# VH-VL binders against Putative bifunctional riboflavin kinase/FMN adenylyltransferase (ribF), part 34

Target 1, 179 residues: Putative bifunctional riboflavin kinase/FMN adenylyltransferase (ribF), of Geobacillus thermodenitrificans (a4it50)
Amino acid sequence: MKVHEANQGLTLPGSVVAIGAFDGVHQGHQAVLRQAVERSRQLGVESVAYTIDPPPRCRFQGSRMLTTLQEKLDRFAVLGLNHAVVAHFDERYAARRVDAFIRELTALNPREVIVGQDFRFGRNREGDVALLRRHFPVRIVQTVCCADGQRISSTRIRELIERGEWEQSTVLLGWPLSS
Below, E stands for the ipSAE of ESMFold2; O stands for the ipSAE of ESMFold2 at other seeds; V2 stands for 0.75 times the mean of E and O plus 0.25 times the DockQ between their complexes.

## First folded at step 23 (VH-VL; framework fv_axatilimab)

Design aa6 (from z2 with heavy chain F104S F105S; at its last look DockQ between E and O 0.75; V2 from the best seeds 0.00; counts 0 for: pae O 2.7 > 2)
Fold by ESMFold2, look of step 23:
Structure aa6 (fold): chain C 179 residues (1-179), chain A 123 residues (1-123), chain B 107 residues (1-107)
Amino acid sequence: as target 1 above (179 residues)
Amino acid sequence: EVTLKESGPALVKPTQTLTLTCTFSGFSLSTSGEGVGWIRQPPGKALEWLADIYWDNDRYYNPSLKNRLTISKDTSKNQVVLTMTNMDPVDTATYYCAHRPWDSSSGYPFDYWGQGTMVTVSS
Amino acid sequence: DIQMTQSPSSLSASVGDRVTITCLASQGINDYLAWYQQKPGKAPKLLIYDASSLESGVPSRFSGSGSGTDYTLTISSLQPEDFATYYCQQYYDYPLTFGGGTKVEIK
């Protein structure tokens, strides 16, 4: 797997791009990422994970990340991604942020962009990806639930860890805890 | 159409706890990326941010108010509640609630504001 | 905490004047900067977000510029409805902080 910084201007002849913070690469994230790998193989193009570092929650409260950046990237490689593109918050400017994001994705020539149901793009308060769809073909992956019907999320996993419910947190995560 | 409205007492006595409710429409705090914040403005003075709450129950507080603040939400009622303990005459201000959206990477500023509610702290 | 220093505190201007208001951050804020307009007895109104992006429905005579620590709001030709107090605000990091305000008064 090749790792790129978002500001380096990676260009591909074609791709399938999965977008997310992917903190922990939990089983819900794995559903998104595996679909990107599967779709890229079906379409004869390369798979890309476009990821944010640090995860948004960690920037402001000093919240514990489920994974370091390197652990996250290693998990992408295990899942079979061809590329990871890392967007570092401290290197990003707010001005023209939507246009910059669209330009970065356009350079990857995506045949398909894959996002989870909670993905937000720009200031569109509808919680959908309509603006992104004006630029690219977009597939939305349904949120994965555990056996009790609750959503798998990094927030829930962090809460379980804080309460000391380690067995349940590792089931939802799908990887061993790093401690 | 996004609208917000503050409600609560116009007058509180020193040491009492203030409870303010923000009732909103045009968005839901069950929707990813949505947030509500509280801002106050003493008469003739600048704006001061107090607290934010988001769809995922993430919360941020102004540290200058030293644990006097609690923010909570009732998503089914489209309400956010701010409590502020140990009120003092210096807390006399207009209190606003406002909408603050995030995308998947970062936040935006307060784009929709309530009309504000004046709270006077006096015996 | 990121301090926002706004200048001037007040100014007097005539209809048609070009008005500039400055906002200085105590550290770089990567264009996470908004400008608000507030009229007496009313809530603030968002004018500019992300340093230079015009909010929908805001007249084109308003513009924002600057980068790093130094930001400017410009009103290219002041109109009667523009007499108000203007605030900058950073949203780069918590706590969120506002400038002290600039009151624009009729001369």
Scores: ipSAE 0.572, ipTM 0.843, lowest interface PAE 1.9, mean pLDDT 88
Fold by ESMFold2 at other seeds, look of step 23:
Structure aa6 (fold): chain C 179 residues (1-179), chain A 123 residues (1-123), chain B 107 residues (1-107)
Amino acid sequence: as target 1 above (179 residues)
Amino acid sequence: EVTLKESGPALVKPTQTLTLTCTFSGFSLSTSGEGVGWIRQPPGKALEWLADIYWDNDRYYNPSLKNRLTISKDTSKNQVVLTMTNMDPVDTATYYCAHRPWDSSSGYPFDYWGQGTMVTVSS
Amino acid sequence: DIQMTQSPSSLSASVGDRVTITCLASQGINDYLAWYQQKPGKAPKLLIYDASSLESGVPSRFSGSGSGTDYTLTISSLQPEDFATYYCQQYYDYPLTFGGGTKVEIK
């Protein structure tokens, strides 16, 4: 798997791009990423994970990353992604945040962009996917839930870890918990 | 339409704990990217950020006040609650709650505000 | 913490005047800057986000500019309803911080 910085202009002749923070690469994230790998093979193009580093708010006090960047990238590689594009928060400018997403994705020539159902692209939540669809073909992956009907999320997994519920957190994560 | 409204006591005695409730509509804190913050403004003075809470239960506090502040949410009631301990007359201010959205990479500013509630701290 | 220094603290202007308010951040904030308008007894109203993006429903006579540490709110032709106090705010890093405000008064 090749790793790229978002601001350094990876260009592909075609791709399927999964977008997300993917903190922990938990089973909900895996559904999005596996769909990108599957679709890329069906379409004869390469798969790309477009990810934010660090995940939003994880660098601030009061939240922790489930994985280091390298652990996240290693998990992408295990899932079979051809490329990872890393967008660093400290290099992001608010005045062009939407345009930067669009430009960086456009250079990848996506045949499909794949997002989870809770993905936010812009400020207007109910129009978020519609805005992205004006630029690219977009596929939405259904929310993955645990046995009790609750969403699998990085926040849920962090809460389980904080309470010392290691076995349950590892099940939701789908990877060994790093020591 | 997004609306927010603050409620709580208008008068608090020094050393007491203030509890303020923000009741909102037009969004849910079950929805990815949604957040609510608290901001105060002493009479005739500038705005001061107090705390934020997000859909994923992440919380942020003004570090100059963090040992006095607790923020929580009740998603089923569309409410956010701020508690501030050990109130002092210098804490007399109008208290606002406001909506703050995030996209999947970074945050936006406070786009919708409640009308504010005036809290006076006096014997 | 990122300090926001706003100037002037007050100004007097006539209807039709061009008004400029500045906001200086103690470090670069990558255009994570908002401008709010506040009238007495009312909540602040968002005017400009991301340094230069105009909020929906805000008149085009309001504009934001600047980069790095130096940001400006401009009102190209002041109207009677624009007499208010204006605040800048950074949302690049916690704690979120506001400028001290600029009161725009009738001359």
Scores: ipSAE 0.503, ipTM 0.832, lowest interface PAE 2.7, mean pLDDT 87
ESMFold2 (binder alone), look of step 23: mean pLDDT 93; pTM 0.950

